# VHH binders against Mucin-5B (MUC5B), part 1

No score or structure here was measured in a lab: all are predicted.

Target 1, 189 residues: Mucin-5B (MUC5B), of Homo sapiens (Human) (q9hc84r5073to5261)
Amino acid sequence: CICSMWGGSHYSTFDGTSYTFRGNCTYVLMREIHARFGNLSLYLDNHYCTASATAAAARCPRALSIHYKSMDIVLTVTMVHGKEEGLILFDQIPVSSGFSKNGVLVSVLGTTTMRVDIPALGVSVTFNGQVFQARLPYSLFHNNTEGQCGTCTNNQRDDCLQRDGTTAASCKDMAKTWLVPDSRKDGCW
Below, numbering starts at 1 at the first letter of every chain, in headers, positions and changes, except where a header shows other numbers; antibody chains are not in Kabat numbers.
F, E and O stand for the ipSAE by ESMFold2-Fast, ESMFold2 and OpenDDE, each averaged over both directions (binder to target, target to binder). V2 = 0.75 x the mean of E and O + 0.25 x the DockQ between their complexes.
[cut] marks letters that were taken out.
Atom coordinates printed by the task and the answers are left out, and those that the model quotes come from them; centres of patches stay.

## First folded at step 4 (VHH; framework vhh_6fv0_2)

Design s16 (from g1 with Y104S)
Fold by ESMFold2-Fast, scan of step 4:
Structure s16 (fold): chain B 189 residues (1-189), chain A 120 residues (1-120)
Amino acid sequence: as target 1 above (189 residues)
Amino acid sequence: QVQLQESGGGLVQPGGSLRLSCAASGFTFSTYWMYWVRQAPEKGLEWVSTISGSGGSTYYADSVKGRFTVSRDNAKNTLYLQMNSLKPEDAAQYYCAKELPYGSDFEDYRGQGTQVTVSS
C-alpha cells in the first residue's frame, strides 16, 4: 500500500482515492487500528508562513513524524522540512544521513529529501515538505490502517474512514477528523 | 543577510533562572524552525531545543526537558529560551540558529552567542 501527497495538499490514499486538503494543524496520516507491528504511526505537522491571508496560500516548513515501538522501546523519527535543507530528529536528537538504530535507517537524498526505512516491516517513508510517500506491505498492514491515508484494503469504498469510525462521502471531509489537538495553536483543538 | 543576536546570559546560582532572547533579521522569521544549541568548554555543540515556525511544535533535549521552555514572538522576530532550575551542567555558550547543521560546524547558521555560567 502506497499513500502519497504532492504539491503540499494533494493526497492519494493507500487504495488510490485522491483528494485535496489544506490544514494548518497536526494530523494523523496513518496509524495501526490494532497494534500488531510496533503500533506504527505517521503524523504530519502543518504550518503556514504567517497569519495573513496571503500566507494562508503558501506552505511553510512542516514536519512528518514516525512513531514505532520496538519491543519496550518507543522510537520517534521526525523529518523537518527547511527551506533549503532537511533536518532529521531521532528521539528529538538531530542525526546525519546514514544514521541507523533499533532497526530504523535514516537518509537524506540530495539536500532536502529525507527518507526513513524500517526494513523488518518493509516500510519506507520519504518527505521533502511538498511531497511525501509512505510505502507499507499490504501483506502486513491490510485491514489495519486508519488516518488521512485511509484504509489499506484494496477497496476505495472504505477509504474515507473518519476518526469516529464512520465513513464520509468525501475524503476531504474525512481528513479534518484526523486532527491532533494542540492547545498551543489556535483552531487546533 | 541573515543575522541572529543572542542576549540574556549571565551568572546564576544553581536552581536559578535566566531568560535568553534571540533577535532575528534578514529572513522571513515566521517560516523557519528555530533552534537553541549550546557549547560547554571542551565539548562539541549540543542541541538543546527546537520550535516550529508557528510555535505549535516544540522539542527538547532530555537533559533540559521539564526545565527549559522555548517560545517565539513572530511579530517581533524574537526567539526565547526560558531556563529554570539551572544546573552546573547547563553552563555553556548558548546560540540560536536558523538551521541545524548535520555536522559539527554551524558558524554560518548561528549568532555570536550568550554566555551562561552556573556556580555557587
Scores: ipSAE 0.000, ipTM 0.106, lowest interface PAE 17.3, mean pLDDT 77

Design s17 (from g1 with Y102D G103S)
Fold by ESMFold2-Fast, scan of step 4:
Structure s17 (fold): chain B 189 residues (1-189), chain A 120 residues (1-120)
Amino acid sequence: as target 1 above (189 residues)
Amino acid sequence: QVQLQESGGGLVQPGGSLRLSCAASGFTFSTYWMYWVRQAPEKGLEWVSTISGSGGSTYYADSVKGRFTVSRDNAKNTLYLQMNSLKPEDAAQYYCAKELPDSYDFEDYRGQGTQVTVSS
């Protein structure tokens, strides 16, 4: 099952449903319904690409977060001497390409394309500050995912599964329900 | 300095095919995701396709899915868009870009474009 986001607002679910959603908060991309494989969870933090563009300003992904077992990995792009570079935080500590710990491997291709692998689960996640992709084996995760990436069931009918357990007719409406409450950010609580 | 130069546009009849090319220079092409974007005379910018740095992942707008194929040759620093079964609604100026159309700086990281006209 592969889930992707590009253009800051365009999503393709694990079962191939495409939709557009412009969020300005952190949302659950994917999480396990039942904690079977380290309670694997993916989050995408969104923001406006430029502070003053317009009320309908483009959205850009700020950071992709991965929770696995007791570990938190954050992938983001930062400015270093006027140039964009990938920054990977492993339990809030910056790590370099080639780092590995507790079955999690991290790498960087070029300067901005970050990749996280969990080989024991066949899981791979990539992020470059513009595009996100997560690959999960159907054999391990089928019938056990929820979030903006939808269900990994090989059935598009249940892709728009909302936080309350009901299915929306539009995945754009479903996407809003996966908001991660953040009282520090107006409109995100 | 980032430079992107499109070519391959032209006039075709409905149902015809065209292959667009984009020559890139001034950056490490193979490490960047690339995009095809179009703009018809009376419409805004429309995202068409995305390809990962390695070429292993491709994505398409619903309007072109099944008809267009994006690819790249990293040894030649060239991005391609194979367009089949062209329709009148595909007529547009086509841009290759290092930034998505939703990006504020899109115009700084796109080429000059190549015109596609579909007659009748």
Scores: ipSAE 0.000, ipTM 0.116, lowest interface PAE 17.4, mean pLDDT 81

Design s18 (from g1 with L100V P101E)
Fold by ESMFold2-Fast, scan of step 4:
Structure s18 (fold): chain B 189 residues (1-189), chain A 120 residues (1-120)
Amino acid sequence: as target 1 above (189 residues)
Amino acid sequence: QVQLQESGGGLVQPGGSLRLSCAASGFTFSTYWMYWVRQAPEKGLEWVSTISGSGGSTYYADSVKGRFTVSRDNAKNTLYLQMNSLKPEDAAQYYCAKEVEYGYDFEDYRGQGTQVTVSS
């Protein structure tokens, strides 16, 4: 099962349903319904601001977060000497391409394309600030995913599963229900 | 067609050791990654270890790293898990599983499991 987002608003679910959603906060892209494989979860944060940003023109980039077991990995893009570079935070600590810990491998292709692999689960996630793709084995995650990436069931009819367990007619309507309340970001819709 | 059969489980004291085996048939064993996963009572499946087809790459869950060792004998179509310094938290049904292809269920490529109990 492959889930993608491109252009900041265009999504393709694990079962191949396409939709457009323009959110401004943090949303659950995917999480396990039943915690079978480290309670794996993926989040897309549309405004990832650092505490030290002081310039009036500074923009908050997107960030993709991966929670696996007790680990948190954040993928984002930062400006270094006027150029965009990928930044990977492993439990809030910056790490370099080739770092691995506890069955999680991180790498960077070029300057901005970040990749996280969990070989034990056949899971890989890539992000460059503009495009995201998550690959999960159908056999391990079948009937056990929810979020904006939909269900991994090989059936598009159940892709638009909302937080309350009902199916929306449109995945755009479903996507809004996966909002993560965040006290740092009052006014998220 | 894929058949996996685990063995070697049993009752051990804390700090003891067990070696689990998984006999595989119905596929070209040496070309596929293999997993060990476990399920404790009232908990979900937990990944334990993974080994590449050649045996050259191994990965472990944090909870077992340094205590468990996965290995395989491709001539015998057998996967092993050497478990040392066992803790009560390691008590679970242990399953071996084959790398799974799109369109198939995890259940199609796992064995029936072998029970590990750790108590004094």
Scores: ipSAE 0.000, ipTM 0.129, lowest interface PAE 16.8, mean pLDDT 80

Design s19 (from g1 with L100D P101T)
Fold by ESMFold2-Fast, scan of step 4:
Structure s19 (fold): chain B 189 residues (1-189), chain A 120 residues (1-120)
Amino acid sequence: as target 1 above (189 residues)
Amino acid sequence: QVQLQESGGGLVQPGGSLRLSCAASGFTFSTYWMYWVRQAPEKGLEWVSTISGSGGSTYYADSVKGRFTVSRDNAKNTLYLQMNSLKPEDAAQYYCAKEDTYGYDFEDYRGQGTQVTVSS
């Protein structure tokens, strides 16, 4: 199953449904319904501010967060002397391309394209601030995903599964329901 | 002011190849990410491929990986999509799009597209 996002707002679900959604908060891209494989979860934060960022200096970048077992990996793009560079935080600590820990491998291609692999699960995730792709084996994750990436069921009729368990007529309407309540701020919809 | 013009489509048998082109004008082509998207008659827009402004990063939909190759010639303001091993499910109207006008403004800035038909 493959889920993609490009241009910051265009999505293709695991079963191939396309939609456009512009959120300004943190949303669940994908999470396991039943915690079978380390409770794997993916989040897109549309306004991620690092500890070093200031509100006056620049707008906060987008970030993609991966939760696997007890680990948190954050992929974001930061400005260094006027040039964009990928930044990978592994449990809040910056790491370099080639770092690996507990079956999770990280790498950077060029200066901004970040990749995370979990080889034991056949999972790979890439992000460069504007384009995202997650690859999950159907054999392991079928009937066990929910979020903005939809269901991994090979059936587009259930792609627009909302947080409350109902199916929306459009996936744009579904996407709104995957807002992360715990991180909601004023002005988030 | 932004103009995009696709070409290169046609009728091909399953397993055949086609090369699509997109001629761009009205913006600084080399600074923008470019996209190929397609639309089959009964379906919505489907993303196919993305290429960075420099051409250094490329991404593909799973359904076309290993068969399609996106590239660009910034000196000629032209985007390309090389399509090999074409399948019936690849039949669609193909469009190119500039990152910041895709979505909300797509209908206002897209070209007429180029039709790809795959049949024996």
Scores: ipSAE 0.000, ipTM 0.141, lowest interface PAE 15.2, mean pLDDT 80

Design s20 (from g1 with Y102W)
Fold by ESMFold2-Fast, scan of step 4:
Structure s20 (fold): chain B 189 residues (1-189), chain A 120 residues (1-120)
Amino acid sequence: as target 1 above (189 residues)
Amino acid sequence: QVQLQESGGGLVQPGGSLRLSCAASGFTFSTYWMYWVRQAPEKGLEWVSTISGSGGSTYYADSVKGRFTVSRDNAKNTLYLQMNSLKPEDAAQYYCAKELPWGYDFEDYRGQGTQVTVSS
């Protein structure tokens, strides 16, 4: 099952449904319904501000976060010596391409394309600040995903599954329900 | 160790008022934003209101704006929700919740809830 986002607002679900959603908050891209494989979860934060003093005035980059077992990996883009570079935080600590811990491998292709692999699960996630793609084996994750990436069921009819367990007529309306509530961000409820 | 305990729910007539309370313990209450969230029968969680740690900023869902008022007493570690002009659609289990760590759901940091029923 492959889920992608490109152009900042265009999504393709695990079962291939396309939709457009413009969000400014943090959203659940994917999480396990039943915790079978380390409670794997993916989040997209559309305004990831590392400095509170400039958060309201400056453009904050996007960040993609991965929760797996007890680990948190954050992928974002920063300016280093006047050039854009990928920044990977592993449990809040910056790590370099080639780092691995507890079955999670991180790498950077070029300067900005970050990749996370969990080989035991056949999972791969890539992010460059503008585009993401998540690859999950159907055999492991069948009938056990929810979020903006939809269901991994090989059936588009259930792709627009909302947080409350109902199916929306529009995946754009479904996408709104996967908001991660955050009082620090205006309008993110 | 974090504990949140809601109270003040009950049966009320349409147009009536209720005041909910949430007693907090196990964390420095005044430094955290607090939330009221509700779940009506057969529906998902709905955000109701938010208040900043100092109490200087408040936000409300459009469905309750002008009718509900959130407040807090940091000396008593207590969060309040004053509900006026109650409507049948306000009937729900009401939860208070602490400011969430990034990536966590409401369910990880909410209390047990208090039931509000509106008589029609």
Scores: ipSAE 0.000, ipTM 0.120, lowest interface PAE 15.1, mean pLDDT 80

Design s21 (from g1 with G103D)
Fold by ESMFold2-Fast, scan of step 4:
Structure s21 (fold): chain B 189 residues (1-189), chain A 120 residues (1-120)
Amino acid sequence: as target 1 above (189 residues)
Amino acid sequence: QVQLQESGGGLVQPGGSLRLSCAASGFTFSTYWMYWVRQAPEKGLEWVSTISGSGGSTYYADSVKGRFTVSRDNAKNTLYLQMNSLKPEDAAQYYCAKELPYDYDFEDYRGQGTQVTVSS
């Protein structure tokens, strides 16, 4: 199961459903319904690309967060001496490419493409400040995912599963229900 | 046996145009989303454009929006990228791909690339 986001607003769910959603807060991309594999969870923090805050303004991903067991990994892009560089925070501490702890490996390709692997689960997540991709094995995660990435069931018709357990008419409507409470409490969206 | 072969790169002056092509084989081309990705010297991979299997949906990076146009000819199994108003910042090795560049399999599902140089 592969879930992707590109262009700041365009999503492809684990089962291949495409939709567009322009959020400006933190949303659940994916989490386990039943905590079977460390309660794995992915969050995407969005913001406006410029100071413009109009409804039609472009959205940009600011950070991708991964929760696994008791660990918190944050991937973001920052400016260092006038150039963009990936920054990986592992439990709030900056770490370098090649760092690993408790079965989680982090790496950076080039200067901005960050990757997190959990080899025991066949899980891989990448982020470069513009594009996101998460890969989860169907054999382990089938029927146990929810969030903006949808269900990992090989059935696109159940992809628009909302936080309240009902299916929305469109995945755009589903996506807004995955807002993280207390995220950027300044009138999100 | 997925094969992707890019062509059409070259040297152009700022403001010039180039049309890149990508010949695909070894998979059912018309059912897959396709991607254009580039890598400038000393920089990481940058997503440029995406097109749906039918060609009905196209998406572009902000840096190229309004200047580049992605298209496909499913009868010929060929992907295209029309690049207009080229800037020095567009100089890079351009790859077409069946998978996003951050995937484990990216090298297996991308072509050899075609070089674009923009020289003033």
Scores: ipSAE 0.000, ipTM 0.162, lowest interface PAE 14.9, mean pLDDT 81

Design s22 (from g1 with D105E)
Fold by ESMFold2-Fast, scan of step 4:
Structure s22 (fold): chain B 189 residues (1-189), chain A 120 residues (1-120)
Amino acid sequence: as target 1 above (189 residues)
Amino acid sequence: QVQLQESGGGLVQPGGSLRLSCAASGFTFSTYWMYWVRQAPEKGLEWVSTISGSGGSTYYADSVKGRFTVSRDNAKNTLYLQMNSLKPEDAAQYYCAKELPYGYEFEDYRGQGTQVTVSS
């Protein structure tokens, strides 16, 4: 199952449904319905201003967050002396390409493409600030995902599953229901 | 076995136009979304455009919106990128791909590329 976002607003769900959604807050991209594999969760933060490493940014970049077991990994892009560079925060601490801890490996391709692998689960996530892709094995995650990436069921009919358990007519309408309220972001919708 | 072969690149002056083609084989072309991606010298990969399997949905990077048009001919298994009003910053190696530029298998699902140079 592969879920992608490109151009900052265009999504393709795990079962191949495409839609366009422009959010201004943090949204659940994917989470386990039943916590079988470390309660794996992915979030897209469209305005990441609260981390110490990005606090000085003139404009707040996007960030992709991964929660796995007790670990939190944040992928974002920062400006270093006029050049864009990927920044990976592992439990709020900046780490370099090649870092690994508790079965989670991180790497950077070029200067801005960040990658996280969880080999035991066959999970891989990439992000460069504008493009995101998550790959999850169908054999492990089938019938156990929800969020903006939809269901991993090989059936597009249930892809637009909303937070309240109902199915929306369009995945654009579904996407906004996966909002994560954030008291630090006034005016979030 | 995915095979993608780009063509149509070349040297043009600013404001000129080029049409890139991508011949695809080894998969059921009409059922897959296709992507155009570029890489400028000393720079990273940049997504340019996407088209749905039927051709009914097209998407563009903000930097090329209004100037580039993606299309496909499913009967010929061919993907196209019409590039108008070319700028020096459009100079790059252009790739067609069956997967996004930062995806797990991008290198296996993209072509060898075609070079576009823009200079006066």
Scores: ipSAE 0.000, ipTM 0.251, lowest interface PAE 12.3, mean pLDDT 83

Design s23 (from g1 with F106W)
Fold by ESMFold2-Fast, scan of step 4:
Structure s23 (fold): chain B 189 residues (1-189), chain A 120 residues (1-120)
Amino acid sequence: as target 1 above (189 residues)
Amino acid sequence: QVQLQESGGGLVQPGGSLRLSCAASGFTFSTYWMYWVRQAPEKGLEWVSTISGSGGSTYYADSVKGRFTVSRDNAKNTLYLQMNSLKPEDAAQYYCAKELPYGYDWEDYRGQGTQVTVSS
């Protein structure tokens, strides 16, 4: 199962349903319904501010967050001497390409394309600030995913699964229900 | 019912080699990712290696990269782990598994294990 987002607003679910959604908050891209494989969860924060940013001048870039077991990995793009570069935070600490811990490997391709692999699960996630892609094995995750990426069931009819367990007619309507309630950005609670 | 049976463990000296085998039955072996997991004395379960159903993709824990090689023979329903340049730190009970040890039914999807001891 492959889920993608491009252009900041265009999504393709794990079963191939396409939709457009424009959100300014943090949303669940995917999470396990039943915590079988480290409670794997993916979040897209549309305005991420780092603690090291200068408040007055700093932009709050997009960030892709991965939660796996007790670990949190954040992928974002930052400015370094006028150039965009990928920044990977592993449990809030910046790490270099090639870092690995507890079965999680991180790497950077070029200057901005970040990749996280969880080889034991056959999981791969890439992000460059604009484009996201998650690859999950159907054999492990079938019928156990929910979020903006939909279900991994090989059936598009159940892709627009909302937080309350109902299926929306439009995945655009489904996507807004995956708002993270404790988002600290104004208008996101 | 899933059945997995490991073999090939034993006592070796540091720098030695062992080849572990895992005979699988009760499921369509060639369609599943397979895993090697170990447990050292006084430690938790540690993932060692993963191989895709076709054998085309392999992954290794940092502690064993360059020393261990996972492979499979789908015609024989058998998974292998070739262990070279063994270190005392590699001493553990080694399990082959159809799923990782983080799911509720882990004991139903792993074998009984085979013991590897590394000493002088």
Scores: ipSAE 0.005, ipTM 0.143, lowest interface PAE 16.0, mean pLDDT 80

Design s24 (from g1 with F106Y)
Fold by ESMFold2-Fast, scan of step 4:
Order: sequence, then structure tokens, then C-alpha cells
Structure s24 (fold): chain B 189 residues (1-189), chain A 120 residues (1-120)
Amino acid sequence: as target 1 above (189 residues)
Amino acid sequence: QVQLQESGGGLVQPGGSLRLSCAASGFTFSTYWMYWVRQAPEKGLEWVSTISGSGGSTYYADSVKGRFTVSRDNAKNTLYLQMNSLKPEDAAQYYCAKELPYGYDYEDYRGQGTQVTVSS
């Protein structure tokens, strides 16, 4: 199952349903319904790309967060000497390409493309500040995912699963229900 | 065995136009989403455009929206990118791919690219 986001607002779910959603908060991309494989969870934090905060303004992913077992990995892009560079925080500590701990491996391709692998689960997550992609084996995660990436069931009819357990007519409507409340940011509560 | 071959690049002046083509073989072309990505000198890969298998859905990077048009001819297994109003910042090696340029197998599912140069 592969879930992707590109262009700041365009999503393709694990079962291939496409939709557009312009969020400015943190949302659950994917989490396990039943905690079978370390309670794997993915979150995407979105913001406006420019100072413009209108409804039509472009959205940019600020950070991708991965929770696995007791570990938290954050992928983000920072400015270093006027250039964008990827930054990986492993349990709040910056780490370099090639770092690994407790079955989680991180790498950086070029200057901005960050990748996290969990080989024991066949999981890989890639993020470069504009695009993310998450790959999960159907054999392990089938019928056990929820979030903006939808269900990993090979059936698009259940892709738009909302937080309350109902299925929306459009995944754009579903996507908003996966908001992570954040009292520090206006409009994200 | 996936094979993707780009063509149509070249030198144009600012404001000019080019049409890129990507000939695909080794997979059922009409069932796959296709992507155009580019890499400017000394910069990373940048996603440019996406088109669904049927051609019914298209998406564009904000930097090219309104100027570029992606299309496909499934009978000819060919993907196209029409580039109008080209700007110096569009100069790059352009690649077509059958998956996003950041996944597990990306390098195995992209072509060798075609060069676009924009200068006077």
C-alpha cells in the first residue's frame, strides 16, 4: 500500500483514491486501528507557503512525524546558509544520514530528500518538504489503517473513513476529520 | 522491465514553448499514474506534474500551473508535457516516472531525462 502527497495539497490514498485538501494544521496521515506493529503512526504538519493566508493560498508541508514503538522521528526542511536542507530529529535529537536505532534507519538523498526505513515491517517513508510517500506492506497492514491515507484494503469504497468511523462521500471531507488539535495554533482546535 | 524514454528537450528563449514526450514500455501504461519531475543544475528533484491513468485528473506544481499542460495518449503509450511561457528557472533535466520521485524504487521507474535550456 502506497500513500502519497504532492503539490502541498494533492493526496493519493493507500487504495489509490485521489483528492485535494488544503489544511493548515497537523493531521493524522495514518495510524494503526489496532496496535499490532509498534502503534505505527504518521502525521503531517501543514502551513501556508507564503505570508498569504487566504483560502486559495498554497499550502506547504512543514514536517512529517513518525511514531513507532517509543520513538519519534521528525522530518523537516530548514534553511542553512540560504539553502534548503533536510533535518531529521530522532527523539528530538538531530541525526545524520546513515543513523539507525532500534530497527529504524534514516538516510538523506541529496540535500533535502529524507527517508526512514523500518526493514522488519517493510515500511519506508520519504519526505522532502514538498512531497511525502509512505509504503506499507498489504500483508501486514491490511484492514488496520486509518487517517488521511485511507484504508489499506484494496477496496476504494472504504477509503474515505472518517475519525468517527463513518465513510464520507468525498475524501476531502474525510481529511478534515483527522485534525490533531493544537491549542498553540489558531483554527486548529 | 520498465522502460521510459524522454525526448523533446532543447534550447528556447524566455517566453518560448517546448513539448516533451515520454515513450513507455514494459508495463500496462493506461493503468498507471504518470509523473513529470525535473532537476535543475545543482538542485534537487522537483515534482512538476501528475496525470491519472485515464487522463481524467491532472495536477501541477504551483510554479508551472497555467503554463504547463500534461496529457497522455494511451493508444501510443506516450506521456506529454506541453510547456508554454518558459522562464529561465524552468531550465532543468526533465524526467518522466511511473511513481513519485521519492519512493522505494524510484530510480528503477524513471527515464534518463531530456534537457531543457532557457536562455537568450
Scores: ipSAE 0.005, ipTM 0.282, lowest interface PAE 11.1, mean pLDDT 82

Design s25 (from g1 with E107S)
Fold by ESMFold2-Fast, scan of step 4:
Structure s25 (fold): chain B 189 residues (1-189), chain A 120 residues (1-120)
Amino acid sequence: as target 1 above (189 residues)
Amino acid sequence: QVQLQESGGGLVQPGGSLRLSCAASGFTFSTYWMYWVRQAPEKGLEWVSTISGSGGSTYYADSVKGRFTVSRDNAKNTLYLQMNSLKPEDAAQYYCAKELPYGYDFSDYRGQGTQVTVSS
């Protein structure tokens, strides 16, 4: 199953349903319904601030967060001398391309495209600040995903599964329900 | 120039209480969300609590919810963390912060910290 987002707001779910959603908060892209493979979870933070002169004026980049077992990996893009550069934080610590720990491998392609692999699960996630793609084997994750990426069931009829377990008429409406309350951001709790 | 100065740490027995303070200067304190984070020896940073600029909204990590209370006095530019029912797992260096640091220079966003030790 492959879920992707491009153009900043266009999504394609694991079963191929497309929709457009423009959110300013943190949302669950995907998580396991039943914790079977390390409680794998993906989050998209649309306004990730780590350094700003003033919070109100900050232009914060997007960040994609991966939770697996007890590990947290954050992928984001930072500005270095006027150029965009990928930044990977592994348990809050910056790591270089080629770093690996506990079966998780990270790499950077070029200067901005970050990649995380969990080879034992056949999982791969890529992110460059505006585009992401998550690849999960159907054989392992079928019938066990929820979030903005939908269900990995090979059936588009259940792709718009909302947080409360009901199915929305549109995946755009479904996407709003996967909000992660975030007290650090005005309007996101 | 952002300056943050924590105080109020110390040694307490399990079940005891401490109140931490953070004196802020160099920015318009009342308009910013403020954060308490902690770091135990040889461990990563853990977010503890957050409070809105007005003090009207507060949030807590599951590990401290019901035991800790964050508050602020905007007239004094001071942030507080009231810690009750302290457990050995709460022992850590506690920092107040204007922004949550994730992989950037943490020293620009936090004070020097105040040490909390819980032992009997």
Scores: ipSAE 0.000, ipTM 0.112, lowest interface PAE 16.1, mean pLDDT 80

Design s26 (from g1 with E99D)
Fold by ESMFold2-Fast, scan of step 4:
Parts: C-alpha cells; structure tokens; sequence
Structure s26 (fold): chain B 189 residues (1-189), chain A 120 residues (1-120)
C-alpha cells in the first residue's frame, strides 16, 4: 500500500484515490485501527515552528512525525545559511544520516530528502518538506489503517473513511476530520 | 495564461516505448511540482507520476513503477515521461499538469493531452 502527498496539498491514498486538501493544522496521515505493529502512526504538521523559524512564523515549514512503539521521529526542513536542509529528530534529538535504533533506520538523500525504514515491517517513509510517501505491506496492514491516507484494502470505495467511522462522498471532506484536536487552539478551520 | 503543450504520443505495439514531452509557459516552471495524469476511454483520471521543482524527488503510480521515468529540463521549461514496456492498459490520453485532477482549477492547469494507443 502506498500513500503520497505532494505540493503540500495533493494526496493519493493507499488504494489510489487522489484528492486535494489545503490544511493549516496537524492531521493524522495514517494510524493503526488496532495496535498490532507498534501502534504505527504518521502525522503531518502543516505549520511546524521551531526556534529558528519563530521570528518568521509565516514561513514555518511542514513536519512529518512518525510514532512507532515508544519512539517519535520528526522530519522537517530548515534553512541553514540560506540553504534548505533536512532535519531529523529522533526522540527530540537531532540525528545524522545512517542513524539507527530499535529497528528504525534513518537516512538523508541529497540535502533535503529524509527517509525512515522499519525493515521488520517492510515500512518506509520519505519526506522532503513538499512530498511525502509511505509504503506499507498490504499483507501486514490490510484492514487496519485510517487517516488521510485512507484504508489499505485494495478497495477505493472505503478510502474516504472519516474519524467518526463513516465514509464521506469525497476524500477532501474526509481529510478535515483527521484534525489533531490540540491544533484547534491556533485557529484551525 | 498557464500554457502546457504535450507531444510524443502515438501508436505502439505491446512492449514498445514512447517518450512524452510537455512544453510549459506562463509560470515559473522550475519552482512548481509537475504531474503526469492519464485518462483511458470511459474511465476517470488516473495519476501517473510526480516530479519536484528541482527534479530531486519523483513518485510513480504502482501500475507504472519500474517502466516509466519522469524527468524535467528546467532550462528548457520541459517535462518528460519516458514510457517503456508499454501494455494495452497504458492506452490513454496523457496530460501534464501543474495541479491534480481533484485540485482547484485543474482544467486551467493542464494541457490538451497527447494520445497513446497500444495495440498489435
């Protein structure tokens, strides 16, 4: 199952449904319905402000967060001397390409494309601030995903599954229901 | 104002190859993500491939991965799709686009398309 986001607003679900959603807050991209494989969860924060970006809040980058077991990995892009560079935070600690811990491997291709692999699950996630892609084996994750990436069922009919368990007529309408509650305080629509 | 002009389509036998081109004008080409989208007769639009503004990131639909390669030449404002090992299922009108089918103003952000036919 492959889910992609590009241009910051365009999505292709695990079963291949494409839609456009221009969110301004943090949303669940994917999470396990039943915690079978470390409660794997992916979040997209459309306005991730770090200390370096605080002075220019309007230019805060996006961040992709991965939760697996008890680990949290954040992928984002920062400006270093006028150039964009990927930043990977592993349990809040910056790590370099080639770092690995507890079955999770991180790498950076070029200067901005970050990759996270969980080989035991056949899972890989890439992010460069503009494009996201998550690859999950159907054999392990079928009938057990929800979020903006939809269901991994090989059936597009159930791709637009909303947070309340109903199916929306459009995935754009579904996408807004995956808002992370805590982000509401900042004037999310 | 946005102009996208596809070319390179045609008739090819199964297993053959074609290279599609898309000439872009009316916007700062090098800063935009570009998309290849196709539509087979009596079917909906299907996303095929995406390439970042710099060309550093590329993504493909599972149905074409390993057979198609997207690339761009920012100096020439041109997007390419190299299609190898073509199958009858690949026959479609191919569009290059600055936005996706579900995106706002998709019709204004796509070209007229180029036809690909795969038959013996």
Amino acid sequence: as target 1 above (189 residues)
Amino acid sequence: QVQLQESGGGLVQPGGSLRLSCAASGFTFSTYWMYWVRQAPEKGLEWVSTISGSGGSTYYADSVKGRFTVSRDNAKNTLYLQMNSLKPEDAAQYYCAKDLPYGYDFEDYRGQGTQVTVSS
Scores: ipSAE 0.000, ipTM 0.107, lowest interface PAE 15.5, mean pLDDT 80

